# Ledger of designs, part 38: VHH binders against EKC/KEOPS complex subunit cgi121 (cgi121)

Target 1, 174 residues: EKC/KEOPS complex subunit cgi121 (cgi121), of Schizosaccharomyces pombe (q9p7j3)
Amino acid sequence: MILPLFPETQVHVFVYENVSNCAAIHEQLISQNPIYDYAFLDAATILYKKQVYSAIIRALEDRRDEQMKTKTIHSEVILSLSPKTEISSAFRQFSMTKKSKNIVVVKIDSKLTEEEEFERLDKLVEGNRVEFSDEELQKLIDFKVLKKNYKLDPSTLENPLASILSSIALRGYS
Below, E stands for the ipSAE of ESMFold2; O stands for the ipSAE of OpenDDE; V2 stands for 0.75 times the mean of E and O plus 0.25 times the DockQ between their complexes.

## First folded at step 2 (VHH)

Design na28 (from n34 with S55G D56S; framework vhh_7n9e_1)
Fold by ESMFold2-Fast, scan of step 2:
Structure na28 (fold): chain B 174 residues (1-174), chain A 121 residues (1-121)
Amino acid sequence: as target 1 above (174 residues)
Amino acid sequence: DVQLVESGGGLVQAGGSLRLSCAASGFTFSDYDMYWGRQAPGKGREWVSGITSGGSYTAYASSVKGRFTISRDNAKNTLYLQMNNLKPEDTALYYCTRGYSYGSLFPQDYWGQGTQVTVSS
């Protein structure tokens, strides 16, 4: 999609299922390896493309306004998925863990094309790429995790999109 | 209230050793990856070393690899940095940080006040 307020910002989003090397990726993040400068999300937490884009837009707005609460744009994306402004809670709720099997990977400010990032990322992630689409995401979501992260009641669980987007857009103001 | 308190810095001659400690309180220490960083006069903050929450993996900046050893004692809520064969270039304020290093690079939310290390030639 396009980001009207950030037309020069390159954004790529990738989805991998059946990933076997999340522990190795975690070790590379501990070692601050710049090759792994991405946001690695647990796909169990992501239901819609719009959920990811809303978090990206919020992170870019916070960077533009010099209001980032974290050190990198990718960590700010992870924070921005959370309905709260607590950094540690956001990472516990949305980040890939060593036990994750399906992940969503976000790259911002890439100098590479989407296809070049695919080739690079396929060397880092041992899993199967799938389309970044609502259909594929709905196969990977854990509704118990989603309900807990966004505090959804049974009435909103049938159509949670508006509640999720409002939580991302209004975090810290409600 | 989250607190990280560094200690163990001081003045040492080149080739010497120091052991830094970071005492953590106000959170479940064993749930967090931990890091050491440093800031030399006139320079920005530099990552030095990292350790996973259970201690199963450690990592080091190229400039200190082979000379420094990071470790932790989860029963004592304490992070350590053993610094051997110190060089004048290691002169800096050393600080520990709490991390949550799944998901992205540099995901640290708290820094201590630091402990000064000065290495004379």
Scores: ipSAE 0.574, ipTM 0.814, lowest interface PAE 1.3, mean pLDDT 88
Fold by OpenDDE, second read of step 3:
Structure na28 (fold): chain B 174 residues (1-174), chain A 121 residues (1-121)
Amino acid sequence: as target 1 above (174 residues)
Amino acid sequence: DVQLVESGGGLVQAGGSLRLSCAASGFTFSDYDMYWGRQAPGKGREWVSGITSGGSYTAYASSVKGRFTISRDNAKNTLYLQMNNLKPEDTALYYCTRGYSYGSLFPQDYWGQGTQVTVSS
């Protein structure tokens, strides 16, 4: 996938359900294994495709403007999902944990086609790939977590997307 | 407030040993992965070692593997780094950090002031 504002940057997003080896993946991440150079998100925290895209775009903009707060573009994606500026908070809120069952995986600066990237990633993730769509994401979301992460209240629940996107866009500007 | 305080550094001859400690406060220590990093003068921050929140998994930079051992005592809110067979190239300011690892050295926003380790040839 190519984003219009970043035509030279290829992005891929994958969704996996019933992942059995999140703990193993987490261990590889702690060792900074370069083979695991992805953003691994807990699907329980993701409700919309646009939420993910917005975070990706924010991260890419930060990189473009040389204002990244984290060391890697993938960690910047995780930070960009959060309305908070604290990196550790963002990771706690949105990153895959050892106990995660469903995940969203983001690859930035891919040199492979979507299918090739999937084949590569499929060797790392032991789960079932599902479509990256709002419909599938809605099946995996934990609304309690979502409400907590974005401080959603009854006034925002009618259009949570707008609230989420605003939180992402305005992070650090409150 | 989150606080990390490193100690145990000093001057040591090549081949010697040191044990660093990191005292954590202001957060639930046992909920966080912990890391050691180092920075030599004029160089960038360097990955040294990491340990999961429960201590079940440890990782090391290739440059220190086999010589350094990371451990933690969650009851004491303390992180440790046993450094054996020290080399002059290990000379750096050593600091501890908390957070989650995503193939990044510092996916965290808290770290201590560091403790200086100097290894003479």
Scores: ipSAE 0.007, ipTM 0.248, lowest interface PAE 10.0, mean pLDDT 89

Design na32 (from n34, 14 letters changed; framework vhh_5c3l_4)
Fold by ESMFold2-Fast, scan of step 2:
Structure na32 (fold): chain B 174 residues (1-174), chain A 121 residues (1-121)
Amino acid sequence: as target 1 above (174 residues)
Amino acid sequence: QVQLQESGGGLVQPGGSLRLSCAASGFTFSDYDMSWVRQAPGKGLEVVSDITSGSDYTTYADSVKGRFTISRDNAKNTLYLQMNSLKPEDTAVYYCTRGYSYGSLFPQDYRGPGTQVTVSS
């Protein structure tokens, strides 16, 4: 998919299920290994493709406007998923942990094609690659986590898309 | 110009206590979440504890819960780690870092030179 406001920006999103080496990946992220320069998200927090794309668009807007609160575009994507502006809260809510089992991986400004990034990531991630689709994401979501992260009540939980997208788009505004 | 300088490490017997301090300069300390990270001999880096910019939230590694307390004084640009009931397994170099919550990409955005903590008899 092409981002209308950022047509020159290369964006790749990957989904892995049944990942066995999240603890090892987490150690590489703490060590700031440049090979792992991706946004690693816990799939338990992601329900829709549009949720991920909305966060990417917000991060790219913040970079364009020189308003990034974090050091990299990938960390800005993680922050942008949160309805709050607090960086540490966003990472606790959305980033991969040592105990994660299913992950969503975002790469922005890749020097590689999507196929080349898949080849690289398949060497780093010990899991099963699945399609980045609403169908696959809905198999991996934890609705208790989603409800907590976006403060959804029972009435909005039945159709949460508009509420989630509004939270991402209006982050930091009121 | 970002500088982080740890102090308070040393040799202590099992069951003892130490208080680590980190003096921060060259940035607006009150705008940043801060972390303590350690590296034991022959091991990888472990995030020990995080504290948010306003002290509203703290996290701890399971290995130190109930024994360690993180705190900060924004007026003094200083981060603290109170370590109680120390065990030989707590032996490590302890680093003050400017960074995000436990497990984030940049817990060592800026990292001090570290202070050695040795727990042995």
Scores: ipSAE 0.012, ipTM 0.293, lowest interface PAE 8.8, mean pLDDT 83

Design na33 (from n34, 19 letters changed; framework vhh_8emy_2)
Fold by ESMFold2-Fast, scan of step 2:
Structure na33 (fold): chain B 174 residues (1-174), chain A 121 residues (1-121)
Amino acid sequence: as target 1 above (174 residues)
Amino acid sequence: QVQLQESGGGLVQPGSSLRLSCAASGFTFSDYDMHWVRQAPGKGPEWVSSITSGSDYTNYATSVKGRFSISRDNPSKTLYLQMNSLRPEDSAVYYCTRGYSYGSLFPQDYRGQGTQVTVSS
């Protein structure tokens, strides 16, 4: 995918359901294996494609403006999903855990095509690929987790898109 | 205001042991992964060890694995680094940091002022 504000930046987003090796992936992430240089998100935290794209855009804006708070663009995407600027909180809220079952994987600045990244990720992730679409994400979301992460009240929970996007855009001031 | 205060450094002989402590305040300590990072004169920072908020996972740099042990006491809001079989190359300022551990991604929010460890004969 090409983002209108960052047409030079290649972005790939992948969704896997029924992943059986999240504990093994988590171990590789903790061990700092460079092969796993992706943003691995728990799909229980993602409701919309626009949620992921908004976090990517915010991370790219922070990189452009030399205002990144983390060491890599992928960690900056994870931070950017959080309404707060606290790095540890963002990772606890949005990152894949060893107990995750469904994941969203983001790759920025890939020198590979989308198909080549699929082939690479299919060797790392033991699960079923599904389309990156609002329809598929809606099947994987945990509304209790979403409500807690974005501090949604009952009135916003029925149509939370605007609230989520505002929280991402206003990170550090809300 | 987040505050981290390291202590326990000193001058020791090769083969000796030291235990570093980090006292945390200004945040809910039990909610955060904690790390030790060191920096020797003329070198960049080097990650040493991490421990998750619940102590359910720890990891170590290859250079210290088997010699150092990271631990924490959440009730007292204190992080520890037990350093055994110290070598001259372990000489550095040791920093306590708040953050998370995540694959090739190892960001940190805050660090303390550091404690000097010198290993020499």
Scores: ipSAE 0.014, ipTM 0.281, lowest interface PAE 7.9, mean pLDDT 83

Design na34 (from n34, 19 letters changed; framework vhh_6qgx_2)
Fold by ESMFold2-Fast, scan of step 2:
Structure na34 (fold): chain B 174 residues (1-174), chain A 121 residues (1-121)
Amino acid sequence: as target 1 above (174 residues)
Amino acid sequence: QVQLVESGGGLVQAGGSLRLSCAASGFTFSDYDMAWFRRAPGKEREFVAAITSGSDYTFYTDSVKGRFTISRDHAKNTVSLQMNSLRPEDTAVYYCTRGYSYGSLFPQDYWGQGTRVTVSA
């Protein structure tokens, strides 16, 4: 995908369901294996493509403005999903855990083609790759988790898109 | 200019205790997770302990769990490592670093100069 404000930035987003090796992936993240330099999100927290893109845009804006709060663009994407500026809370809320079953994987500024990233991730992730689409994401979301992460009013849960996007865009003001 | 200054190292007998401190300056301390790494003679730098920006989580390598405690003081911009029940294998130069806890991963970009800990038998 090409982002209007960042047309030179290559962005790839992958979705995997029924992942059996999240504990092993988490261990590779602990060991600082550079092969795993991606944002690994728990799909239980992601309802819309626009939710992921809004976080990516926010992270890219913070990088452009030299205001990143985390070391890497990928960790900045995870932070940017949170309505709060507290780093530890954002990762508790959105990052993959050893117990995750479905994940969303973001790669920014890949030196590989999209096809090469697909081939590499399919070797790292023991699960079923599905289309990055609102339809597929809606099969994997946990609405209890979503409501808690974005402090959604029960009345807004019927149509949460605007509230989620506003929370991401206004991070640091609410 | 980011600076991390470690102190508190020294020579101690096995079973003894030391408290290491790291004074941070040149950045917004409360925005970063902090960690301690160590490097023993002839070995690579290894993770010891980390504490998240909000003190919500602490992480320890298995060999120090129950013996070491990491803490931070936002008012003083310091992170500390309380080391109890020290063993000869804890002998190393201990380094303070800022970074980010991603699960248990700690990507970092700045290192202090280190403080030497020697534990005699």
Scores: ipSAE 0.000, ipTM 0.160, lowest interface PAE 12.8, mean pLDDT 81

Design na6 (from n34 with S101T; framework vhh_7n9e_1)
Fold by ESMFold2-Fast, scan of step 2:
Structure na6 (fold): chain B 174 residues (1-174), chain A 121 residues (1-121)
Amino acid sequence: as target 1 above (174 residues)
Amino acid sequence: DVQLVESGGGLVQAGGSLRLSCAASGFTFSDYDMYWGRQAPGKGREWVSGITSGSDYTAYASSVKGRFTISRDNAKNTLYLQMNNLKPEDTALYYCTRGYTYGSLFPQDYWGQGTQVTVSS
């Protein structure tokens, strides 16, 4: 996939349902295993493809402008999903947890081909890969979690896309 | 009012031992994974060791594995690093860091002031 503002940047997004090894993935992240250099998101927090892309674009803009608030581009993607700049809250709100069942995984600047990245990640994640599409994401979302994370009221919950994208785009200024 | 205070550093001869402590306050210590990192003169920060919030998993950089032991006491809000068989290459300012349980590599948002460890040959 090509991002209009970052056409040279390789971006891969994968969705897995019924993941059984989130605790093992967490252990690899604690051990700083470079093979696990991805952003692991809880799919309960992601409703649209554009939500993920908006966070990626925001993280890339922060990297370009030397304004990253976290150590890696992948942690910056997780932060960028949050409407606030508080790192601990963003990770609590959007990151995969030991109890996660469905996850969204983001890879930026891979030196591997898309096919190689796919094969590698499928070996790291013990679950069923599904299409990264709005249709599949809508099967995995938790609307209570979404409402809380973006502070949506009943009027915005009816059609939340514009509100979510605006919240992500304005992160760092509110 | 998050605070991490490291102690226990000092000057030691090669082959010696030191025990570092990190006293945490201002947050629920038992909710966070914790890490030790270090910065040698003229070098960037490097990860040394990590421990999960429940102490059910520990990890070490290859350069210290078998010589260092990370542990924590959640009742005392304290993180420890037992350093044995110290080498001149271990000379660095040692920091404890508050981390996040899941999601990405290097998930730390707060670093303490550090405690200096100097190993003479």
Scores: ipSAE 0.579, ipTM 0.821, lowest interface PAE 1.4, mean pLDDT 88
Fold by OpenDDE, second read of step 3:
Structure na6 (fold): chain B 174 residues (1-174), chain A 121 residues (1-121)
Amino acid sequence: as target 1 above (174 residues)
Amino acid sequence: DVQLVESGGGLVQAGGSLRLSCAASGFTFSDYDMYWGRQAPGKGREWVSGITSGSDYTAYASSVKGRFTISRDNAKNTLYLQMNNLKPEDTALYYCTRGYTYGSLFPQDYWGQGTQVTVSS
């Protein structure tokens, strides 16, 4: 996928359910294995495609403007999902954990087609790929976690997406 | 099986009132947040109101705030929507919905067939 504002950057997003090796993946991430150069998100924390895209765009903007707060573009994506400025908080809120079962995987600066990238990633993730869609994401979401992460309450019920996107966009400005 | 059956709709003049009911079955009603939605002719579905499982919190769309009141009776497995000062723009098929899981906020996973509310000028 090519984002209109970043035509030079190819982005791929994949969703996996029933992943059996999240603990193993997590260990590789901790060890900073370059083969695992992705943003691994806990699907329980993701409700909308636009939520993910918003985070990606913010991360890319940060990179473009040389304003990245984290070391890698993928970690910046994770940070960008959070309404909080603390990196540790963002990772606790949105990053895949050893206990995760469903994940969203983001690849920035891919040189491969979606199919090729999938083949590569499929060797790393032991789970079932599902469509990256709001419909599929809503099946995987933990609303308790979502409400906690974005401080959603009855006042945001009318438009939870807007609330989430605002939280992402206004991080550091409150 | 989860079932939601709405009732109480009808034809009413502008400024009038209606009380909708939603009978729930097939699940532990008291464990779920419940919501009202509506769909007007030629328009998409829109959220109207929500209430937490224990009635601790209620919420309303800006268009109905101050006119509609959501409530529930967990002992009767019933959700209610008191609609006062109805307007023609409130004309729609009203449906009740259940949150996805215990304590879930919008969106919802089940909804009934709906009850028609028509407000004439």
Scores: ipSAE 0.032, ipTM 0.306, lowest interface PAE 5.7, mean pLDDT 89

Design na9 (from n34 with Y102W; framework vhh_7n9e_1; at its last look DockQ between E and O 0.01; V2 from the best seeds 0.00; counts 0 for: pae E 13.8 > 2, grease 24.3 > 24.2, SAP .68 > .668, placed apart)
Fold by ESMFold2, look of step 4:
Structure na9 (fold): chain B 174 residues (1-174), chain A 121 residues (1-121)
Amino acid sequence: as target 1 above (174 residues)
Amino acid sequence: DVQLVESGGGLVQAGGSLRLSCAASGFTFSDYDMYWGRQAPGKGREWVSGITSGSDYTAYASSVKGRFTISRDNAKNTLYLQMNNLKPEDTALYYCTRGYSWGSLFPQDYWGQGTQVTVSS
């Protein structure tokens, strides 16, 4: 997949439900195992495909402009989901944890086709792949978590996408 | 079928200006991000500029930033590149391409035939 304005950057996004080994994956991420060089997101925090794409685009813009705040493009995606600039807070709020049940997995700068990347990822994740779609994401979201992460009130809950995307785009311009 | 037709190239002296156009047909132009690329003699293709479907974001290669301006007119299905303060190193075949649309991956690469820009010293 090629995103707007980054035509040479191959990106893949996968969604897994009922993942049984998040604790094991988490330990590999802490160990900085390069085989696990993906962004592992908690699906409870993701409502729309555009939310993920917008975070990827923001991370790629910051890399292009030499303004990245984290060490890898995948960690930058996690930061870019957050309305705040604090790295540790972004990871607590959006990253997969040992307790996660459903995950969204992002690979940037892939040299593999989607099928090849899936075959590789499927060896690491013990869960059921579902379509990366607004329909499937809306089954996995936790609206209490979404409201807290983006500080949504009743007026913004009617239009959560616009508020979420604004938070991603305007981060750092307070 | 998807068709992209570039025009507006030509010979110009260094420091001059040109305005390129890309006429699009065979798809809903307003749904797609659009890009300009170029290929200089004996070199590979180089990304030049891009614009989102709603014109809310633009981006430029560092070599052209501040000199080139991308724009689009969705009512006329036309993409533009205003090229100012041209340099000999801008000499290339310029082409437009269709990019990613939200909600689907874009199809295979679609390129026009290109329009030649030649900048004399």
Scores: ipSAE 0.006, ipTM 0.167, lowest interface PAE 13.8, mean pLDDT 82
Fold by OpenDDE, look of step 4:
Structure na9 (fold): chain B 174 residues (1-174), chain A 121 residues (1-121)
Amino acid sequence: as target 1 above (174 residues)
Amino acid sequence: DVQLVESGGGLVQAGGSLRLSCAASGFTFSDYDMYWGRQAPGKGREWVSGITSGSDYTAYASSVKGRFTISRDNAKNTLYLQMNNLKPEDTALYYCTRGYSWGSLFPQDYWGQGTQVTVSS
């Protein structure tokens, strides 16, 4: 897909459930295998599509403004999900781990169509692809983790999206 | 405050060996993947080796595979790099680095001051 604010940058987002090889993927990332140049997120921490898009947009803005805090655009996406400025905190909160079961995968600067990118990624991820939708994300979310990550309370749980987006947007401005 | 302090570098002749150490403090060492990197004169930093938090997986750059061995002692908060069959092209300032968090992905977020390794021909 193309984001209106960044028409020159193609972005793809995929969701996988019941992934059996997150540990193997993690090993490849440790090895700096360029084939695994994606942002791998723990789906347990993602509730809305807009949450992901907001993080992507912020990462792209950081890159545009030469204000990236991390080394890669994909790591910047992970940081951008967090209400905290600490990189370590962001990764602990949102990144895929060896123990993850469901994941959201983001590709920035793709040169391929969505289908082509999927075919490529499908060779790397051993799991079931599901639709990138709020409905599917809601099935995978861990609300305890979500509440912790964004410090949601009873007053914000009625409309968590607003709180999440606010946290993402205002990171570093409190 | 996160601290990484490298040691063990020095001058060796080609074919020699060195063992580098990295003392970590200011964080839960056992929760983080750790890495070695190096920077040769006139070149950028390059990845050398990585090890998972529990030492269940290790990885090496192709240029050092078979010659270098990464290990860690979580009880001592120390990372090691055994370097055998050293070559002049291994000459560089060697750094230890930390992953971002539990099971975190590359890249790393902290670097030590480095220890100089010089290999003469």
Scores: ipSAE 0.016, ipTM 0.304, lowest interface PAE 6.9, mean pLDDT 89
Fold by ESMFold2-Fast, scan of step 2:
Structure na9 (fold): chain B 174 residues (1-174), chain A 121 residues (1-121)
Amino acid sequence: as target 1 above (174 residues)
Amino acid sequence: DVQLVESGGGLVQAGGSLRLSCAASGFTFSDYDMYWGRQAPGKGREWVSGITSGSDYTAYASSVKGRFTISRDNAKNTLYLQMNNLKPEDTALYYCTRGYSWGSLFPQDYWGQGTQVTVSS
């Protein structure tokens, strides 16, 4: 995908159902294995494609402006999903866990095509690939988790998109 | 307030040993993966070792593997680094860090001030 404000940045987003090896992926992340340089999100926290793209755009803006709070663009994406700027809270809210069954994986600055990334990532993730679409994400979301993460009230639950996007865009300014 | 306080550094001859400690306070230590990093004079920060919250898994940079051992005592909120067979190239400021390592590489959000290790040839 091409982002209008970042046309030279390669962005790929993947969705996996029924993942069985989250603990093994975690061990590779604690080992700082560069093969695993992705953002690994719990799909229970993601409702819309625009939610993920908004966080990516925010992370890229912070990198452009030399305002990143984390060491990598992928950790900055995870931070950018949160309405707050506390890194560990954002990771607890949005990251994969040992209990995650479905995950969203983000890759930025890939030297590979989307198809080549799929081939590589399918070897790392033991699960079933599904389309990155609002329809598929809506099958995997946990609305209780979403409401808690974005502090959604009952009046916004029927159409939470604008509130979610505003929370991401205004991270640290409210 | 979150605090990480390193101790145990010093001057040692090549081949010697040191044990570093990191005292953590202001958060639930047992909920976090912990790391040791270092910064040599004129160089950037580099990862040295990591340990999961339950001590189920440990990992090491290639340069220290077999010589350093990371461990933790969750009852005492303390992280340790046992350094054996020290080399002049291990000379650096050593610091501990806190991270939630489930989402990405380098998830650290707090860093201690560090303890200086100097290894004489």
Scores: ipSAE 0.768, ipTM 0.890, lowest interface PAE 0.6, mean pLDDT 90
OpenDDE, second read of step 3: ipSAE 0.015; ipTM 0.280
ESMFold2 (binder alone), look of step 4: mean pLDDT 83; pTM 0.845

Design p1 (framework vhh_6qgx_2)
Fold by ESMFold2-Fast, scan of step 2:
Structure p1 (fold): chain B 174 residues (1-174), chain A 123 residues (1-123)
Amino acid sequence: as target 1 above (174 residues)
Amino acid sequence: QVQLVESGGGLVQAGGSLRLSCAASGRTFSSYAMAWFRRAPGKEREFVAAISWSGGSTFYTDSVKGRFTISRDHAKNTVSLQMNSLRPEDTAVYYCAAGLFPYSTRPSEYDYWGQGTRVTVSA
């Protein structure tokens, strides 16, 4: 995907269901293995494609403006899903865990083609790849997790998209 | 509950200026990215300009860069398109659009549309 504001930035998003090796991936992320330089999100926290792209755009804006709060663009995507600036809370809320079963994987600034990233990720992730679509994401979401992460009330939960996107984009803007 | 109403279209000579306005209603509109699209006779709808929900980012199609300026007023819940140095090829119906995706040139990413306002630029 090419973003109009960031036409030089390559963005790839992959969705995996029924992943059996999340514990192994998590260990690689803790050890900061550069092979795993992706944003690994728990699909239980993602309801819409727009939610992921809003976080990506926020992270790219922060990088452009020299306002990144984390060490990598991928960790900045994870932070950007949260309305809070507290890094540890954002990772607890949105990152994959050892117990995750379905994941969303984001790659920014790849030097590889999308096909090459597919081949690489298929070796790292032991699960079934599915389409990055609202239909597939809605099969994987946990509404209790979503409600907690974005502090949604019953009226907002009925139509959560605007509230979620507002939360992602709210930081420091007029 | 968001409605978009365009105004400001009309007939103008090449080299002239027009200012298009789009008025929106609804509490959630401040979370929307806003865009202008246009459709010339016999053509598909094409992107013209967009402004992010915060107003912090703007982008334009190449043919209007330097001539058109998009702006928004959050207090009035309006978006405007200032069109300078108009050319005959700018003749089209101009549509205001609102969407929750922060940046897009794709019509499919916009959830709300106005009815359009006609701009005719004579040679």
Scores: ipSAE 0.000, ipTM 0.201, lowest interface PAE 13.4, mean pLDDT 82

